# Ledger of designs, part 11: VHH binders against Oxysterol-binding protein-related protein 5 (OSBPL5)

Target 1, 118 residues: Oxysterol-binding protein-related protein 5 (OSBPL5), of Homo sapiens (Human) (q9h0x9r126to243)
Amino acid sequence: VVIMADSLKIRGTLKSWTKLWCVLKPGVLLIYKTPKVGQWVGTVLLHCCELIERPSKKDGFCFKLFHPLDQSVWAVKGPKGESVGSITQPLPSSYLIFRAASESDGRCWLDALELALR
Short names: E, the ipSAE of ESMFold2; O, the ipSAE of OpenDDE; V2, 0.75 times the mean of E and O plus 0.25 times the DockQ between their complexes.

## First folded at step 10 (VHH; framework vhh_8k46_1)

Design q2 (from p2 with A61Y; at its last look DockQ between E and O 0.51; V2 from the best seeds 0.00; counts 0 for: pae E 3.6 > 2)
Fold by ESMFold2, look of step 10:
Structure q2 (fold): chain B 118 residues (1-118), chain A 122 residues (1-122)
Amino acid sequence: as target 1 above (118 residues)
Amino acid sequence: AVQLQASGGGFVQPGGSLRLSCAASGFTFSSYAMGWFRQAPGKEREFVSAISYSGDKTYYYKSVKGRFTISRDNSKNTVYLQMNSLRAEDTATYYCAASEYYDFWPEAYDYWGQGTQVTVSS
């Protein structure tokens, strides 16, 4: 069951944002290049993650999912058995940084993620 | 020019207390998150605590939670670290750092202070 789905800007070590389609289900965050199913980028295993808001005076709303012990957050296989996700830049193994377009969108994501992390 | 001046370190016996201060200049302090990090000789720099730009969110490394308190005074451009119940393993150089985003990783921090030494020894 899908809890929430929307586009978010995502980055890691490289300081450039990539707009990706994020689908939240209990225990996982599925990441795709577009809303079209089949262009899987990766799946974040939420049970191993902590969530922080990254407050800033800058526009948008920023937050981070991370493994508190600096271990991988990624599932090995995609939802249809994919072994390798499609990606145009490397993403780090232990965290992802997200940016929603507005504070209200970001708050909705935090509320949904906190439920999915429980 | 951006400057972060950490102070308040010293020698203290186990169980003692110290209060670190970090005075900031050369940037809009109230727009920046602040963090404290520490480094012992031969070890990598590690996260201690962070506070959001407004002061409404704080976070502590597990080993210091309940003993250390981060705070800020935006009218004085200063961030503080109150350190209680100090232990020998708290011995390190303590650094303050500033970032436009609240974060726990040193790579996220744009500006760094020179540090202040804290030594906990009997």
Scores: ipSAE 0.224, ipTM 0.596, lowest interface PAE 3.6, mean pLDDT 86
Fold by OpenDDE, look of step 10:
Structure q2 (fold): chain B 118 residues (1-118), chain A 122 residues (1-122)
Amino acid sequence: as target 1 above (118 residues)
Amino acid sequence: AVQLQASGGGFVQPGGSLRLSCAASGFTFSSYAMGWFRQAPGKEREFVSAISYSGDKTYYYKSVKGRFTISRDNSKNTVYLQMNSLRAEDTATYYCAASEYYDFWPEAYDYWGQGTQVTVSS
């Protein structure tokens, strides 16, 4: 079951933002390069994550998923058993910073994620 | 060019107070969250405090809660750190930093200033 799916900008370790397709399911956040199936980037395990808003004056709405013990938030395999994700900018291991296009979109993500984290 | 210039450091006895200032230039100060970090000899750089772009949100490292206060004046492009009840363990080089978003992780910060030394000793 898909709870929510939309594009989010994710900040890489190089401090740049990349637009990626994010699919929220119970317990996991799937990240894809595009909405097309087969370009899987990674899977975030929500059970080990905490969620927090990151206020920013920049356009959009920022929030952060992070491991409270600074451990990896990523699954080792993709939904189809993939061992290697599609190439994108390097992403952090223990956290992800997201930027939604608007505050309203961001709030929707927060609400959805909060429910999915429980 | 982006510049963060910290000042206000010095020598103080335990229980004393200092007020650090960080003057920013070269970027839209009011659009950035600001943070203070510190590094003691032989230790890793650690988070001290952060303030959102508007100043409406602040966060403090546990060891400085109740003693330190972060504030900012966007009209002066300056962020401050009022340090009260200083302890020997507060001795460190203090760094000012700027981030696009409010955070306490050093990786979030895009710009860093030069450090100002704070020494707490009897």
Scores: ipSAE 0.720, ipTM 0.869, lowest interface PAE 0.6, mean pLDDT 95
ESMFold2 (binder alone), look of step 10: mean pLDDT 83; pTM 0.825

Design q3 (from p2 with S30D D56E; at its last look DockQ between E and O 0.49; V2 from the best seeds 0.00; counts 0 for: pae E 6.1 > 2)
Fold by ESMFold2, look of step 10:
Structure q3 (fold): chain B 118 residues (1-118), chain A 122 residues (1-122)
Amino acid sequence: as target 1 above (118 residues)
Amino acid sequence: AVQLQASGGGFVQPGGSLRLSCAASGFTFDSYAMGWFRQAPGKEREFVSAISYSGEKTYYAKSVKGRFTISRDNSKNTVYLQMNSLRAEDTATYYCAASEYYDFWPEAYDYWGQGTQVTVSS
């Protein structure tokens, strides 16, 4: 059921990275504050997203998930019925930018996301 | 000061070719993605093409894919746009821009050139 889980650094409109726990399942990317506490931040609905690599010399291996029509990518409720996530306002409604810990980790994430988007 | 100097525009007949150049200075060129945008009178600025800092990733607007080629030479701090099979609808001022990440939205770009005019007319 779980395709991949790891920490990723995530940003939106702010030029500051937040380390979050990401769990990839078919069709969704679940985002939590930490794996141990499991505080749900949000769920990205992958069926409406496109994926683009955004390599940066400064920030290393980065990629972007986005809605091509600039609409929301977020599920309304969490996996346990949560109606409000822990961190919702610093992240934009239509996209997220991710930074992997290494180029190798980033390529694994891109490969897994390519499959989960289909 | 950061400078992006676009050149190579001009008048050309439909079906012709032009090569735009954008010479960069005042920043670490090989750390920045480069993009080309265009704006016709009365229209919004639109994305044309982008290239990653290393040149290994390129992206094109659907309207130009197959006709335009973006490239860069990091040893010369220059990005290029080879424009082939030009059409009347390609008439616009063409701008080069730089950002730490390539993107198709103008808001992602930190530095902008002054532009070069391309006019395609019979």
Scores: ipSAE 0.091, ipTM 0.494, lowest interface PAE 6.1, mean pLDDT 85
Fold by OpenDDE, look of step 10:
Structure q3 (fold): chain B 118 residues (1-118), chain A 122 residues (1-122)
Amino acid sequence: as target 1 above (118 residues)
Amino acid sequence: AVQLQASGGGFVQPGGSLRLSCAASGFTFDSYAMGWFRQAPGKEREFVSAISYSGEKTYYAKSVKGRFTISRDNSKNTVYLQMNSLRAEDTATYYCAASEYYDFWPEAYDYWGQGTQVTVSS
């Protein structure tokens, strides 16, 4: 069951933003390079994460998923059993910073994620 | 070019006060969260305080909470750190930094200034 799916910008370890397709399902956030399911980047395990808003004046809406013990938030395998994700900029191991296109979109993501984290 | 110039450091006795200033240029100051970090010799750089782009949100490390106050004047492109009731353990080089979003981890900060030395000693 897909709760919601949309593009988000994610900040890499090189401090750049990459637009990625994000699919929220119960317990997991799937990240794809494109809306095509065949380009899986990674899977975030939501049961390990906490969510926090990160106020920003820049266009969009920023929020952060992070592991409270600074451990990896990533699943080992993809939804189809993939062992290696599609190539993208390096992403942090223990946290992810997201930017939605608008505050409205961001709030929708926060609400959805908050429910998914329970 | 982006510049963050910190000033106001110096030598002070325990219990004394200092006010640090950080003047910013080369970027849209009012669009960035600002933070203060410090590093003592032989220790890792640690978070001290942060303020959101509008100044509405502030956060402090537990070690400085109640003693330090972060503020900003967007009309002057300056962020401040009022340090009261200073202790010997506050001795460090203090750094000003800027981030696109309000956060407390050094990895969030894109721009860093030169450090200003604060020495607290009797």
Scores: ipSAE 0.775, ipTM 0.887, lowest interface PAE 0.6, mean pLDDT 95
ESMFold2 (binder alone), look of step 10: mean pLDDT 83; pTM 0.825

Design q4 (from p2 with D56Y; at its last look DockQ between E and O 0.02; V2 from the best seeds 0.00; counts 0 for: pae E 12.7 > 2, grease 27.2 > 24.2, placed apart)
Fold by ESMFold2, look of step 10:
Structure q4 (fold): chain B 118 residues (1-118), chain A 122 residues (1-122)
Amino acid sequence: as target 1 above (118 residues)
Amino acid sequence: AVQLQASGGGFVQPGGSLRLSCAASGFTFSSYAMGWFRQAPGKEREFVSAISYSGYKTYYAKSVKGRFTISRDNSKNTVYLQMNSLRAEDTATYYCAASEYYDFWPEAYDYWGQGTQVTVSS
């Protein structure tokens, strides 16, 4: 069951933003390069994550999902058995920083993620 | 006003040890990853080490792995670099830096200290 799906900008390890398609389900956040099937980037295991709002004057409305012990947040396989994700730049292993298009969009995501983290 | 104040540099013979400190103020230190970078005269600034906000994850350049140890004390808003088995190639100005997330690249870091000089010579 899909709770929410929308594009979010995700910051790579080289400090560049990449717009990715995010699909929220109970316990997981599925990340795709586009809504197109077969372009899986990674799956975040929400039960191992904490969520915090990370405002930045420079980067707008941001929030962070992270493993409190800096372990990987990523599932080993994709939803259809994929073993490696597709992306134009590396993503961090133990956290992700997201940028929403607006404060309203960001607040909606935070509310949905808090529910899905349970 | 964000400030990072690096100290603990000096002159040391090859094989010696130094401990660098970087005291932070003006931001929530415990929410930031910290890094050490170095720059020798005529060279580009290069990554040395990084530590996650909680201190659980540490990262090292291959040239220093096994000799240097990064640590942090969030109660003192301070990051440290213990430098053992120093070599002439380690001679550089060492800079501490802060970012909300870990990275290898200097441009990823939001705040920088002024640096402390380390000189390894016989």
Scores: ipSAE 0.000, ipTM 0.153, lowest interface PAE 12.7, mean pLDDT 82
Fold by OpenDDE, look of step 10:
Structure q4 (fold): chain B 118 residues (1-118), chain A 122 residues (1-122)
Amino acid sequence: as target 1 above (118 residues)
Amino acid sequence: AVQLQASGGGFVQPGGSLRLSCAASGFTFSSYAMGWFRQAPGKEREFVSAISYSGYKTYYAKSVKGRFTISRDNSKNTVYLQMNSLRAEDTATYYCAASEYYDFWPEAYDYWGQGTQVTVSS
């Protein structure tokens, strides 16, 4: 079951933002290059993550998923058993910073993720 | 016995409107959040909309935001989904669900109704 699906900008290790398609399912956040299933980038394991709102002066609404012990938040395989994700800018291993297009969208994501992290 | 009975589905042309209703019985309706989900053939079930027990808070999937409106009448034990500007991709079986806690998570929904079919086609 898909809880929420939308585009979010994710901050890479090069401090640039990449727009990626994010799909929230029970226990996992799937990240794709495009809304088309098949361009899987990675899977975030939500049971390993904590969530925090991140204030930003830039447009949008920012929040951060992170591992409290700085361990990897990523699954080793994709939803279809993929061992290698689609190429994108390098992403952090122990956290992800997201930017939603608006505060309202960001609040929706926070609410959904907070529930998913319970 | 708990019962969620959905109705209002049917055939409509693109750009048209439908209003779904879900009548609840067998539990304290006013204490439960209500949600709508949908499932198209060959696709996974997806969240559409949810409303808190009091009706004060509402949430929408991005794909339906601005087009769909969820509401409820606690005096009638009914939750509604007004669907405007319907698109072909809205074609699916729509399901009503009840949760003791306001949640988007399907596992949090204690009760599920039978689906009602919505078909958007020219």
Scores: ipSAE 0.006, ipTM 0.224, lowest interface PAE 10.7, mean pLDDT 88
ESMFold2 (binder alone), look of step 10: mean pLDDT 84; pTM 0.837

Design q5 (from p2 with A108S; at its last look DockQ between E and O 0.55; V2 from the best seeds 0.00; counts 0 for: pae E 3.0 > 2)
Fold by OpenDDE, look of step 10:
Structure q5 (fold): chain B 118 residues (1-118), chain A 122 residues (1-122)
Amino acid sequence: as target 1 above (118 residues)
Amino acid sequence: AVQLQASGGGFVQPGGSLRLSCAASGFTFSSYAMGWFRQAPGKEREFVSAISYSGDKTYYAKSVKGRFTISRDNSKNTVYLQMNSLRAEDTATYYCAASEYYDFWPESYDYWGQGTQVTVSS
């Protein structure tokens, strides 16, 4: 069951933003390069994460998923058993910072994620 | 070029006070969150305090909460750290940093200033 799916910008370790397709399901956040199935980048395990808003003056709405003990938030395998994700900019291991296109979109993500984290 | 220039460090006795300043240039200061970090000899750099771009949100490490106060003056492109009731364990090199968003992790900060030494000793 898909709770929510939309594009988000994700901050890489090189301090740049990449637009990625994010699919929220119960317990996991799937990240893809595009909305097309088969370009899986990674899977975030939500049970390991905490969520927090990150206020920014820049356009959009920022929020952060992070492991409170700085451990990896990523699943080892993809939804189809993939062992390696599609190539993208390097992403952090223990956290992800997202930027939605608008505050309204960001708030929707926060609400959805808060429910999924419970 | 981006520049963060910290000042105000020095020697102080336990229980004393210092006020650090960090003057920023080369970027739109009012659009960035600012933070203070510190690093003691032989220890990892640790978060001290952060303030949102507007100044409406502040956060402090547990070790400094109630003793330190972060503030900013966007008209002067400056962030401050008022340090009261200083302790020996506060001895460290203090760094100011800038981030596009309000956060407490060093990895989130884009720009870093030169350190200013704070030494608390009797």
Scores: ipSAE 0.769, ipTM 0.882, lowest interface PAE 0.6, mean pLDDT 95
Fold by ESMFold2, look of step 10:
Structure q5 (fold): chain B 118 residues (1-118), chain A 122 residues (1-122)
Amino acid sequence: as target 1 above (118 residues)
Amino acid sequence: AVQLQASGGGFVQPGGSLRLSCAASGFTFSSYAMGWFRQAPGKEREFVSAISYSGDKTYYAKSVKGRFTISRDNSKNTVYLQMNSLRAEDTATYYCAASEYYDFWPESYDYWGQGTQVTVSS
């Protein structure tokens, strides 16, 4: 069951935002390139993650999902058995930084993710 | 040029208190989150505390929570760290740092001070 779905800007170590389609389900966050004809990018295993807000004066709302022991947050296979995600910019193994378009959208994402973590 | 000048360190007995200050210049201080980090000789730099640009969010490392208090005065471009109930393991060089985003990771911080030494010993 889908809890929430929307586009978010996603970044890792490189300071380059990529807009991706994020689908929140209990225990997982599925990431695709687009909502209509989406290639699976990766699946974040929420059980192993912690979440922090990153307040800023800049536009949008920023937050971070990470593994507290610096281990991989990614599922090995996609929802259709994919073994390699379709991404042109590599994302780090142990964390992701997200940006929602507005503070209110970001707050909704934080609340939903906090529940989905446990 | 950006400057972060940390001060207020010194020698103190166990159980004592110190207040660190970090004066900022060369950037819009009120738009930046501030953090305190520390490093003992031979050890990795570790997170101590962070405060959001407005001051409405604060966070503390587990080892200092309840003993240390971070605060800021945006009219004076200064962040503070009140350090109470000091212990020998708090001995380190304390660094203030600034980031456009509130965070606990040193890699997220854009500007760094040169630090102030805190020594807790009999």
Scores: ipSAE 0.299, ipTM 0.665, lowest interface PAE 3.0, mean pLDDT 87
ESMFold2 (binder alone), look of step 10: mean pLDDT 83; pTM 0.824

## First folded at step 11 (VHH; framework vhh_8k46_1)

Design r1 (from q5 with A61Y; at its last look DockQ between E and O 0.30; V2 from the best seeds 0.00; counts 0 for: pae O 5.1 > 2)
Fold by ESMFold2, look of step 11:
Structure r1 (fold): chain B 118 residues (1-118), chain A 122 residues (1-122)
Amino acid sequence: as target 1 above (118 residues)
Amino acid sequence: AVQLQASGGGFVQPGGSLRLSCAASGFTFSSYAMGWFRQAPGKEREFVSAISYSGDKTYYYKSVKGRFTISRDNSKNTVYLQMNSLRAEDTATYYCAASEYYDFWPESYDYWGQGTQVTVSS
């Protein structure tokens, strides 16, 4: 069952933001290019992740999902058996940085993620 | 240019206290998160504590939580580290650092101070 779904801005090492559709389910965060087309980008396996807030005056409410041992957070296949994501900007193997549209939206995401990480 | 000047280090006996200060110039201090890191000889630089740009969020490395307190005064462009119940393992050079993002990883920090030595020995 879907716990939460919304767009978030995501980045990795390149420090440029890409708006992606995020669908939170127990144990996984599914990432798509858009909700309409459903182009799968990747799936984060939440059982191995930790979560921190990362506020910034410039970029607002940000947070980070990461593997504490610096290992991959990604599932090998998509939910329909996809083996190749649809995003052109490479994302790191062990972490993702997110920016919410507002502090309120970001707080909702953190609350939902804390539930899903359990 | 940007300067981060750490001070307040010294020699202290186990169980003692020190207060570190880091005076900042050359950037908009109130827009930057601040962090304290430490490095002992032969070891990697490790995270100690961080404070968000507004001061509303703080975080501490597990071994210092409850003993150290980070704070900031944006009117004085200064970040502080109150260090209580000091132990021999706290001996290190302490560095303050500044980042546009509140974070615990050294690679997120744009500006670094020269450090101040803290030595805990009987």
Scores: ipSAE 0.239, ipTM 0.616, lowest interface PAE 3.7, mean pLDDT 86
Fold by OpenDDE, look of step 11:
Structure r1 (fold): chain B 118 residues (1-118), chain A 122 residues (1-122)
Amino acid sequence: as target 1 above (118 residues)
Amino acid sequence: AVQLQASGGGFVQPGGSLRLSCAASGFTFSSYAMGWFRQAPGKEREFVSAISYSGDKTYYYKSVKGRFTISRDNSKNTVYLQMNSLRAEDTATYYCAASEYYDFWPESYDYWGQGTQVTVSS
């Protein structure tokens, strides 16, 4: 069951933003390069995460998923058993910073994630 | 000079309450988000709670949700942490911090105060 799916910008460790396709399912956030299945980047384990809104100086709406103990938020394998995700900019291990295109979109993500984190 | 002075710590029994205060000076208080962190012996400093500059937004570490309440009075340049239903695991030195934005990440905070000890023990 897909709760929500949309593009978000994710900040890499190099401090750049990459637009990625994000699919929220119960317990997991799947990240893809494109909406096409098969370009899986990674899977965020939501049971390990907390969510916080993060003010942004730039356009859009930012929020952060993070591991409270600074451990990895990533699953080892993809939804199809993938061991290696599609190449993208390096992403943080213990947290992800997202940026939605608008406040309204961002709020929708926050609401959805808050429910999924419970 | 920027100063953050935390107070209100002490000894309480499990289930008890404490209210921490942090008085700020040396910067435009109303323009900064404020946060509380804590550090127990042998453990890393961890996020407890944060409040936006206007007080309209708050965040709590999962383990303190429903028990702790962060608030601020910009007219007094003070941030508060009401701690109810205290547990032994809440025992720590509590620190007040200021940031341009509220976050759980200690490195996001620009200013730090002296700690106040909270001990919860039967």
Scores: ipSAE 0.019, ipTM 0.342, lowest interface PAE 5.1, mean pLDDT 89
ESMFold2 (binder alone), look of step 11: mean pLDDT 83; pTM 0.827

Design r2 (from r1 with S30D; at its last look DockQ between E and O 0.53; V2 from the best seeds 0.00; counts 0 for: pae E 4.1 > 2)
Fold by OpenDDE, look of step 11:
Structure r2 (fold): chain B 118 residues (1-118), chain A 122 residues (1-122)
Amino acid sequence: as target 1 above (118 residues)
Amino acid sequence: AVQLQASGGGFVQPGGSLRLSCAASGFTFDSYAMGWFRQAPGKEREFVSAISYSGDKTYYYKSVKGRFTISRDNSKNTVYLQMNSLRAEDTATYYCAASEYYDFWPESYDYWGQGTQVTVSS
């Protein structure tokens, strides 16, 4: 069951933003390079995450998923048993910063994630 | 070039007050959240306080809440940290930092200033 799917910008460890396709399912956030399922980047385990809004003057709407104990938020394997994700800029291990295109989009993600985190 | 210049540190007795200032240049100040961090010898750098780009949101680490106040003057490109009721455990080098978004983690901050020493001792 897909709760929500859309593109989000994610900030890498190099402090740059990359547009990635994000698919929210119960308990997990799947990240892809494109909407094509064959380009899996990683899977975020939501049960170990907390969600916080991150206000920014820049265009868009920022929020953060993070592990409260600074542990990894990533699953070891992908949805098809992949051991290695598609190449992208390096992403943080214990948190992810997202930017939605608009506040309205961002609020939708917050609502959906809040429900998925319960 | 981006510059964050902190000042206002010094020696105070317990219960005393200090006001730190951080003057920013080289970037659009009013578009960035500002934060204060501190690092004591032998300890990791820890979050102290943050303020959103507009100043409408502030956050404080639990140990400084009620004693410290963060503020900013966007017309002066300056962020401040008013520190009251200082304690020995507040002794640290204090750092000013800038971030594209309001956050509490050092890794989120793009620009860092040089530290200013705060020493609280009887």
Scores: ipSAE 0.481, ipTM 0.772, lowest interface PAE 0.9, mean pLDDT 94
Fold by ESMFold2, look of step 11:
Structure r2 (fold): chain B 118 residues (1-118), chain A 122 residues (1-122)
Amino acid sequence: as target 1 above (118 residues)
Amino acid sequence: AVQLQASGGGFVQPGGSLRLSCAASGFTFDSYAMGWFRQAPGKEREFVSAISYSGDKTYYYKSVKGRFTISRDNSKNTVYLQMNSLRAEDTATYYCAASEYYDFWPESYDYWGQGTQVTVSS
């Protein structure tokens, strides 16, 4: 069951944002290139993750989803058996940084993720 | 040029208190999160505390939570670290740092102060 789905801007070590389609389900965050193409980028295993808000005057509502022991947050296969995915720039193995379209959208995402992490 | 000038360190007995200050210049202080990090001899630099650009969010490393308090005065471009109930394990050089993002990782911090020495010894 889909808890929430929306586009979020995502980055890793490169300080450039990429807009990706994020689908939240119990225990996982599925990441796709676009909703219509459905090209799987990766699946984050939420039970091993922690979540922090990363306020920024420049970029607004940001948050970070990370493994507290710096281990991989990624599932090894996608929902249709895909192998580990990638995007234009490699995403780091242990964290992702997100920017929501607005403060209210970002708060909704944090609330949903905090529940899904439990 | 960006400057972060940390001060307020010194020698103190276990159980004592110190207040560190970090005066900032050369950037828009109100737009930056501030952090305190520390490094003891022979150890890696570690996170101590962080405060968001407005001061509405604070975070503390587990070993200092309840003993240390981070604060900022944006009218004075200064961040503070009140350190209470000091222990020998708190002995280190304390660095202030600035980042456009509230974060706990040193790699997120763009500007670093020279540090101030805190020594807790009987």
Scores: ipSAE 0.197, ipTM 0.587, lowest interface PAE 4.1, mean pLDDT 85
ESMFold2 (binder alone), look of step 11: mean pLDDT 83; pTM 0.823

